# VH-VL binders against q9y8t7, part 11

Target 1, 261 residues: q9y8t7
Amino acid sequence: MRDSFLQKAIASAKDRTSLLEEIAGNCSPKPGRPSLSSSIREWVYRVGGAVIAEYKRCSPSAGAISTLDPVSYVQATRDASAAYSVLTEPNWFCGSIELIPYFARYKPVLAKDFIVSETQIRIAACMGASAALLIMEALTPRELQELAAAASRYGVEVLVETPDASHAVEASRLAPGSIIGVNSRDLKTLRVDYEAMLREVSKAREQLPGEVILVAESGIDSPDKALKAFKAGAQAILVGTAFMKNPQLREKILAELLQIP

## First folded at step 23 (VH-VL)

Design s8
Fold by ESMFold2, last read:
Structure s8 (fold): chain C 261 residues (1-261), chain A 123 residues (1-123), chain B 112 residues (1-112)
Amino acid sequence: as target 1 above (261 residues)
Amino acid sequence: EVQLVQSGAEVKKPGESLKISCKGSGYSFTDYWIEWVRQMPGKGLEWMGEIDPDDDYTKYEKNFKGQVTISADKSISTAYLQWSSLKASDTAMYYCARGTYWDSSPEYAFDIWGQGTLVTVSS
Amino acid sequence: EIVLTQSPGTLSLSPGERATLSCRSSQSWEFDEGYTYLHWYQQKPGQAPRLLIYKVSNRFSGIPDRFSGSGSGTDFTLTISRLEPEDFAVYYCMQGYHYPLTFGGGTKVEIK
């Protein structure tokens, strides 16, 4: 009898929420938070695609990824990034909610965590986040709907992370107006299936209205992979480890985007 | 002794079904994945797919999906590889191996292998 | 899919000689999202494979010191510093992180 990584992460998130409420209290969402979706659309219009740069110091599959500090990361990434994805999960990703205000000075911030409670969404907004991650595989359909509704009340956009096109279409119906992600990482094995993700992005693009923003997640570690994700129909890519290890990768991706016919 | 013991060699005709087994002993069977690997005569190793025996979660290599079924019975610490209709091209040696996870050394490697099951499919 | 290309196909050597086996990945691991999960296996005639080296350079339990692994990026090497008669076998590299899992084509080390 073995608990999956996702099961462990969900249990940890429930414990952390109780503690966060005690120390954060009844804070109010910060006013004037920029729109993640608007930033993505602006980059798509100007350049043909958008990059969400993820700050992630650790992961389960890599352990410690990089000691690169937030200041150095922003300096290396801000000119080519539409937004930041900021890990707030402390146990496996070495993240912190306290990182959000720093990144929010520069770009819209997606709070990246295992969100199971609207308290997590409220606190992320208090810290300045523009959007919050909801993982479809971690939530029942009812929970997804309720959390998306709560996010709307707090003025927080939602990125719903999904494993395939059928779930992407369902997520769009359950959480109208949300940004939809297709993740190449198998959440049980933590292995990556990049080619499957490309196929599922393409299928999702065909079935979703053009106004729905699709994001390709995980496994994008080269300009070629970035371009293939955009050609498959993603309007944005979310890049973590490769940017933590290779700051010049973002410049290479931008150069490739400018060459698209 | 930690080991994987596979069922014996099989000689079959095209169109017949077959189920071969891989029994684990000396360790907690549900704490590790079982991987299946094909080796065609005179050829190298090919990953076919894997199963988590604890909850039957499976992944297949694309060319084997729909061609074989991977299953497990955790009550007897046994994994299975099954064909509903064999082809002559299925003639090969089939290995099971124990796979580890991201949190267990040797990470993502196959540390224990079964002895192999030779499957011969001919008229 | 990551293609692993092993070179040479066959090494004909005498006991006591140094063997150097190459594995080249179609994709660089320098900036990959995980550790470099590149492994080496030995398969003697009529036997199942056995794990020698995992994550590029870590010897598996019970593997003699004469086996070592190295490499980064796209280029990886298995070295047998002094061949013993029992080392004549086929050697495979494998990557275990990206679906589908893939093996190299193998290098046969045989007696000259």
Scores: ipSAE 0.700, ipTM 0.869, lowest interface PAE 1.1, mean pLDDT 90
Fold by OpenDDE, last read:
Structure s8 (fold): chain C 261 residues (1-261), chain A 123 residues (1-123), chain B 112 residues (1-112)
Amino acid sequence: as target 1 above (261 residues)
Amino acid sequence: EVQLVQSGAEVKKPGESLKISCKGSGYSFTDYWIEWVRQMPGKGLEWMGEIDPDDDYTKYEKNFKGQVTISADKSISTAYLQWSSLKASDTAMYYCARGTYWDSSPEYAFDIWGQGTLVTVSS
Amino acid sequence: EIVLTQSPGTLSLSPGERATLSCRSSQSWEFDEGYTYLHWYQQKPGQAPRLLIYKVSNRFSGIPDRFSGSGSGTDFTLTISRLEPEDFAVYYCMQGYHYPLTFGGGTKVEIK
């Protein structure tokens, strides 16, 4: 029997949570954090779509992605991004919760980790995160509901990451008011299926209420792929590796959006 | 020795059902994927789909989804490829292969192959 | 899907000559994930394929050093420095990262 990546990641997160309990006792969520949903809606109104720029230094399938520092990354992406997604998972993604405050100075921040406890959400809020990631495949329906409720208590929005349209619909029911994401990455193999994501985004958009923000996650490395995601029904796209290697890609995406009649 | 051994050649008629097998030995069967690849006569290799024998997670290429079923019995280290109703166009060599993970060496490759099962469908 | 285009379709050479096989990807790996999961397989007549090169340039276990792989972005190459009689076969490139997994059309290396 081989433990899946998700199982390993969850186990690691649980271990880290125990260590964070001592820190959480002295933690108070920062007030006045900007809204991720509001920022996305503003960009949709202005240019037809929002980009969430992800800062990710490592990944299991890519190893070390880029040595680009946060300052250089923000300089290259800030003007054309609605928000930042910051990897805080340290073991697989070389992330850190300590990265959040810097990015939070400029844009709403999505704290991206394998969240399995309320403590993780609370600490993210204390660091200045506007939203937190919940991975549907990593949680039971009850856990998802509980963590979404906890996030609400701390004034943290939730992005629920889902593998397909059916799960997206279920997520919207389990966590009302949440932002829904469809992931192009297969969490079992860590391979990418961009075309499947597009199909599922389209299906999800047909089934979800209009007020639900839908995000296409990962697998986007060109303006063309970005536009297709928006056309499929996503209000926002989350782009990681491509921006780490080519931050200027965001400007190209924006330029294309602005040319849409 | 690490190896995949496939079931013998099949001669079938259109409309018949078929289930061919791929048995692994010499390694932990549940630590790797089983990949199925089709090769029509005189043609190239086509990926059909894959299965994780540990939990039966499957992924199909879109043209094969609904046309075939990939399954596994980890208790006997065996994977299966089956048709409910064969067509003449299903005539081909079918290979199973061991698929590796991102954290293995080699990564995301088919490092061990079965000897193939020839399936002939004719009236 | 990612289309891998191999060229030439057939390569006629004599033993002892150098063989250069091309595989072009419709997907650029330049801004993709950190590693390029492009592999090369050899298939001899009447046999199953076998892995030759993985991740562009790494020889698989037991593969002679006359086989080498190179490339980046969209263009990849398999080189056989000095053809042996047993090297006359069909060679396939394959990408193992994006669904669906895809093979090239193959290059047949035949004896001149």
Scores: ipSAE 0.919, ipTM 0.959, lowest interface PAE 0.4, mean pLDDT 95
Fold by OpenDDE, fold request of step 24:
Structure s8 (fold): chain C 261 residues (1-261), chain A 123 residues (1-123), chain B 112 residues (1-112)
Amino acid sequence: as target 1 above (261 residues)
Amino acid sequence: EVQLVQSGAEVKKPGESLKISCKGSGYSFTDYWIEWVRQMPGKGLEWMGEIDPDDDYTKYEKNFKGQVTISADKSISTAYLQWSSLKASDTAMYYCARGTYWDSSPEYAFDIWGQGTLVTVSS
Amino acid sequence: EIVLTQSPGTLSLSPGERATLSCRSSQSWEFDEGYTYLHWYQQKPGQAPRLLIYKVSNRFSGIPDRFSGSGSGTDFTLTISRLEPEDFAVYYCMQGYHYPLTFGGGTKVEIK
């Protein structure tokens, strides 16, 4: 038997908790952080959809993705992005919690890691994160509820990443007020299923209350794919690798959105 | 020697059920995926789906979902492909193959193949 | 789904000649994490397929050096520098990253 990637990632996250505490010390969450949900809603109102630009330098399946530094990335993406998603996982994604403050100067920041403890959420908030990722497949329902509640106490919004519409509906019940994401990435194989994501986004939109923000996560590398996600019912799309390798894609997506009558 | 050995050729009638097998040997059966591939007579290769024998996680191509069932018994290093009701259009060669992970070498490939099972469905 | 188009459908050559097989992808891999996971398989008459080239250009174990792979973006190529009698077979390209996993239609290399 071999451990799955998710199992390894969770184990690593647990092991890193002590290190994170050393980095953050006795920090307290900073007030006045911008709202991720508000930013998304504003973009939806103005242009019909929001783009969350993800800063990800590495991944398990790709290895090194790009050496683009945060300054260059922000310069290329900030005008057409509602928010930033920042990978803080260091082992497979070459991320760092210390990246959050810089991005937080410009847009609401979603802290992306394998979050399994309240400490991770607190530290992310201290660094200036507006929201934190909770992966439904990595948590029990009880853990999800507890971590969502903890996030609320720190004034941190939650994006719950789910594999399908059924889980999306469940997540919305377990974590009221959370942003719901549907992932194109199969966490077992780390392969991408864009078409499945579209189907599940559509199904989720039909079942979720209208006030729930739905995000299509990953698998988008063209304006056409972005538009399809919005048409399927997503209010926002999260784009990682494509923006790292082709930052100009953000402007193309915005241009297409603006042409929709 | 690493190998996949499939069950023998089958001759069936429409409406009959069928379960064919693929047995792995020479490697840790649960460290790799089992992939099923269809090849209709004189045609190309079609991916049907896959299974992780360790926890029975399955993924299907949409046209095969609900049409076939992929399963495994890791205690005997065997994977299965089964039909509840065969059609004439199911006539084909069926291959199982070992699927590798992202952290294996080679990555995301079918590196070992069974010899194939010929299924003939005719009235 | 990602469609892989192979050309030509049939390639008629003599032993000793150079064979060039094309695989074109409907998916642009330039900005995709899976850009390297294009593979080639060989299937001889009456036999199961065999992995030939993995990740665009790597020969699998036991594969002779007369086989080589190349490509990027949307265009990939399998080259057989000097055809041997045992090389006359059908060759398939395959992408192993996006669901559903897909094969090309195949190129048959036959004796002229």
Scores: ipSAE 0.929, ipTM 0.961, lowest interface PAE 0.4, mean pLDDT 95

Design s8
Fold by ESMFold2, fold request of step 24:
Structure s8 (fold): chain C 261 residues (1-261), chain A 123 residues (1-123), chain B 112 residues (1-112)
Amino acid sequence: as target 1 above (261 residues)
Amino acid sequence: EVQLVQSGAEVKKPGESLKISCKGSGYSFTDYWIEWVRQMPGKGLEWMGEIDPDDDYTKYEKNFKGQVTISADKSISTAYLQWSSLKASDTAMYYCARGTYWDSSPEYAFDIWGQGTLVTVSS
Amino acid sequence: EIVLTQSPGTLSLSPGERATLSCRSSQSWEFDEGYTYLHWYQQKPGQAPRLLIYKVSNRFSGIPDRFSGSGSGTDFTLTISRLEPEDFAVYYCMQGYHYPLTFGGGTKVEIK
């Protein structure tokens, strides 16, 4: 049987965690980590939407995306970003847990990985992460609940990535207080369905309490697509490849939100 | 020899049901997806949807969703396209094709095509 | 939905001539992760399509080297360096990354 990308990523994450538990020991989370949710809410109040800028050097579908270093990326993006999403997965995304400190000095950091163990969450917090990604499609309902509870104990917020509105509502129930993502990328095919994501964000916004933060993920590579995601009900967008290739794009998005051409 | 062999031409009336087949041979059927493509008379190609025969995961183009059912029986290496109630506008040539993804060359392309099944729906 | 617009609709040429077929995307792929997943197919009358070029410029197995592809952003090209009698057919571009998958309208290459 051919393993899906998600199956391969989960297996790799389990192997990485086993080694990490052996080597890393019992580090303590860094003090003074800022709140991801608070930063998003501040930007939504101030300008009508929040941008999470993702540092992603590679992806499975694109291969190598950019050689832009973390310092240069931060310099180009910090003033218009509510937060950073930092890939820590090394095999397909060319990420590392050690990248987190470069970003956490400036903005809340979402540790972006295939999280299967509370050890991954603890160590991300040790490096300065404010939040961690939980992929609903990678976890059983019990695992999601347990990891979200563990994150809370470490003072780490959770973004639960979901494929559609039905899963978004369920994720909010299983992990109360979490930030909820709707991902345009099909994790089985790695293809992108931007229009479906807009519809599912709208449905999720209709069904979820207003205080639940919705994030639109993947496939946002233009100001028009960013604006449509916000109009559909997302309070934040998460943009990786487009910003890695064109950091100026974030400023174009901000200008369109404020309508200051 | 890698091939996809489709069921023969069909002549139907509006309102009738139909299930056409696409049988794969010469390769591991569950290692690849099956894509369905419509070609209306004198027109170009339209993607209808796809299925992973290994677990029956499906995706549909929005206008075909709810209008057709894509299914597979991996025990006999066969995928199906099915209508519960045909319309005259369903008259077309229907192709199945083998799809690959990001991790198999030719990535995201359709490398093997069936010979096509002509479906004619007329009063 | 990504619309692929092919031009010309019909290209009338003689054997031995160079054919240049255009496929233009309704969205720029310059900053897209899927910028490489543009493919070309050939369809002869009464036959199923056949893959020629995948990922913009990679020739599929068994395809003669007179076929080549190029392009980026919004504009992609299939080139047949020297037409053979068997090359007179309809050619389609396809993008295979964004749902729904879409084909161009086709370019018919016919004998002048």
Scores: ipSAE 0.742, ipTM 0.878, lowest interface PAE 1.1, mean pLDDT 91
Fold by OpenDDE, last read:
Structure s8 (fold): chain C 261 residues (1-261), chain A 123 residues (1-123), chain B 112 residues (1-112)
Amino acid sequence: as target 1 above (261 residues)
Amino acid sequence: EVQLVQSGAEVKKPGESLKISCKGSGYSFTDYWIEWVRQMPGKGLEWMGEIDPDDDYTKYEKNFKGQVTISADKSISTAYLQWSSLKASDTAMYYCARGTYWDSSPEYAFDIWGQGTLVTVSS
Amino acid sequence: EIVLTQSPGTLSLSPGERATLSCRSSQSWEFDEGYTYLHWYQQKPGQAPRLLIYKVSNRFSGIPDRFSGSGSGTDFTLTISRLEPEDFAVYYCMQGYHYPLTFGGGTKVEIK
């Protein structure tokens, strides 16, 4: 039997827990972190949509994406982004939890890793993260609930990443107040299904309460695709590889948004 | 030798059901995807869908979703493509192929092909 | 879906000549989420397709060096440096990363 990427990633995360425990014992969550949800809502109000700019240096499907350093990335994206998504997974994404403090100086930070323990959330909070990613397909419903509750105790918002509308609805019930994301990436194959994501975002928006923030994740590499995601019902889009390779894309997306009557 | 061997040619009438097979050998059947590709007479290749024989995870192209069923029996290293009710427009050559993963070499490619199964549907 | 447009539809050449086949993608791979998973397949008359080139420019095992692939962004090319009699076939480009997986319409290389 071949282990899936998700299984490998989870296993890796579990293996790192021992090291994290040492760190967690000596840290306390930073107070006064800016709200991811508030920032998204502000951008939706101002321009009709929010962009979460993801800093991702590597990925399984792309290998090394870009050598763009955090400083250059922030310089290119800060003025047009509602938040930063920071990959902290070190093995496949060349991320680090140590990246969070820098990005947190400028915008709310979503800590992205394969979170399987409360310790990971606590450490993210200590580093200044405003939110943490929970992958629904990586967790049991009970685990999701427990981790969401833990996040709440640390003042960390949760973005629950889901594969489709049905899971999005379930996630909203399991983790009340969470931000819901629909991923275009098939976690089984790691292929991208942008069209499916759009359909599922639309379906999710029809079913979710209006106050629930819906995020379209990945698969967006053009202003056209961004606009379609917003039109489908997403309040925010998360863009990774495209911004790493072409940070100026954000400005193009913003320009298009501003042209919408 | 790594190979995919498909079942023989089929001649059917509209409304009939059909199940064709693709058997893998020479490799670990559950370590690769099985891809189904249609080629209508004199036309190009069309991806229909895929299956992970290990856990039966399937993905369909939208035009084939609900029109065909892709399944597998990993105990005998065999994948299947089936119709509940054939149409004349289903007349085509059907290929199965081995699909590779993102971390394989080659990545995300169809590296081994079956010989094809010709399906003819006519009244 | 990603539409792959191949040109020309038919290429008539003689043995020994150079063949240049084009595949244009509606999706730019320049800023895509992954590597450029654009592949080339050969289908001889009455046979199943076989993989020739994977990821734009890598020859698959057993493929002669007269076959080469190149390209970036939206434009990709398969080149046969010197056509052999057995090279007269239909060639398809394919992308294997975005659902649905898609093939080009094919280019038929026929003997002049």
Scores: ipSAE 0.921, ipTM 0.959, lowest interface PAE 0.4, mean pLDDT 95
Fold by ESMFold2, look of step 23:
Structure s8 (fold): chain C 261 residues (1-261), chain A 123 residues (1-123), chain B 112 residues (1-112)
Amino acid sequence: as target 1 above (261 residues)
Amino acid sequence: EVQLVQSGAEVKKPGESLKISCKGSGYSFTDYWIEWVRQMPGKGLEWMGEIDPDDDYTKYEKNFKGQVTISADKSISTAYLQWSSLKASDTAMYYCARGTYWDSSPEYAFDIWGQGTLVTVSS
Amino acid sequence: EIVLTQSPGTLSLSPGERATLSCRSSQSWEFDEGYTYLHWYQQKPGQAPRLLIYKVSNRFSGIPDRFSGSGSGTDFTLTISRLEPEDFAVYYCMQGYHYPLTFGGGTKVEIK
């Protein structure tokens, strides 16, 4: 009878779309935005894995996570990061679309939100985002296809967040060319299942063509967990809370990657 | 009064089916998850799985997945744990408990417990 | 999965004494998201468990002041400042954030 967190977030995103249109108007996507997928592939080629550093000030389960400002976070993280994931959702994640430019001047930016409208994608690109998040569990197959097509028209790549390997394979079919994420966080309970994510990444890697980029999301808070995600078949990891609390963690991850052939 | 009331003790033989119940009262049944916990004779507590009674979304501990079925009927505020074919090793006390969400205190704890259902499986 | 190791297995004490129960986690919550969802339950013989402490240190409604919890990282403690006759029971810690949910093995507090 009560709405799940995801249902509340989707409803909020629909309400926010009209406000975003009023604030940003008919802006055009910024030219020269770098490719998220290209940056990931370059890091994989050179180092064996890519790190996407997420800027997240709050979360539904944690409340306030860190007081690091965006400039300090970038300074601490950019040398070893392939890209940034920037929360733009204001109600539960304390994010804003206006945060994107702080990161986009340095690295490709994934706009991280509950995207339900192509207006959100266009405005993120106006602010300099290179990619946008689509949550498979929030969208019908038709909506996913339409939003991915809209992203393509704006020159915006898509990361499709999925809960498991079967959804990852379906997402790759519905939105060809997308980056595919496997998320350890259950969107109904907000609990984390890191071990299930490892299994599902491995299964997805086996079933997907090698050129499909897989990203492991949530629950990666140590170098050992990062290495296990890469060994399971992820080309990139997306790390939020652990980096907000300890930005030097990414350098420890990089050091461990360089230790292996 | 908020409570969970479980069905009575069961004595069964191996191979028989069984469905035990957990009825909630005194609160909005679909606002909380139902958790199932096993306690083998003389042993500690083991989480088995959970259900959201509002839409029947379930999660199982991996060793119980496929061994039991967790279900609910929200129209009568009741959750169920069932076996299609009992084994002697299923002899245990089974508790249901009420679990909260991330946004409701006491967060992710089991705040109300049923009295337990003793299941004895012997030949 | 997260293994919770409780010690001691048995604690033999007299009424009026202080009880200190330990729960050690196989995984640190140092960088977890905001809260440590580690809880304490009491189970008396022939009864269902009841919640005592949630999120490390928060006393649940109706639980006497003599029960307190503390800890961080991997090490957590339940303290009963002055044992009453009704406090002789088995105590379990539990973590509720990572699948699968797990309980500690229990500490039996018994009369010496």
Scores: ipSAE 0.675, ipTM 0.855, lowest interface PAE 1.3, mean pLDDT 90

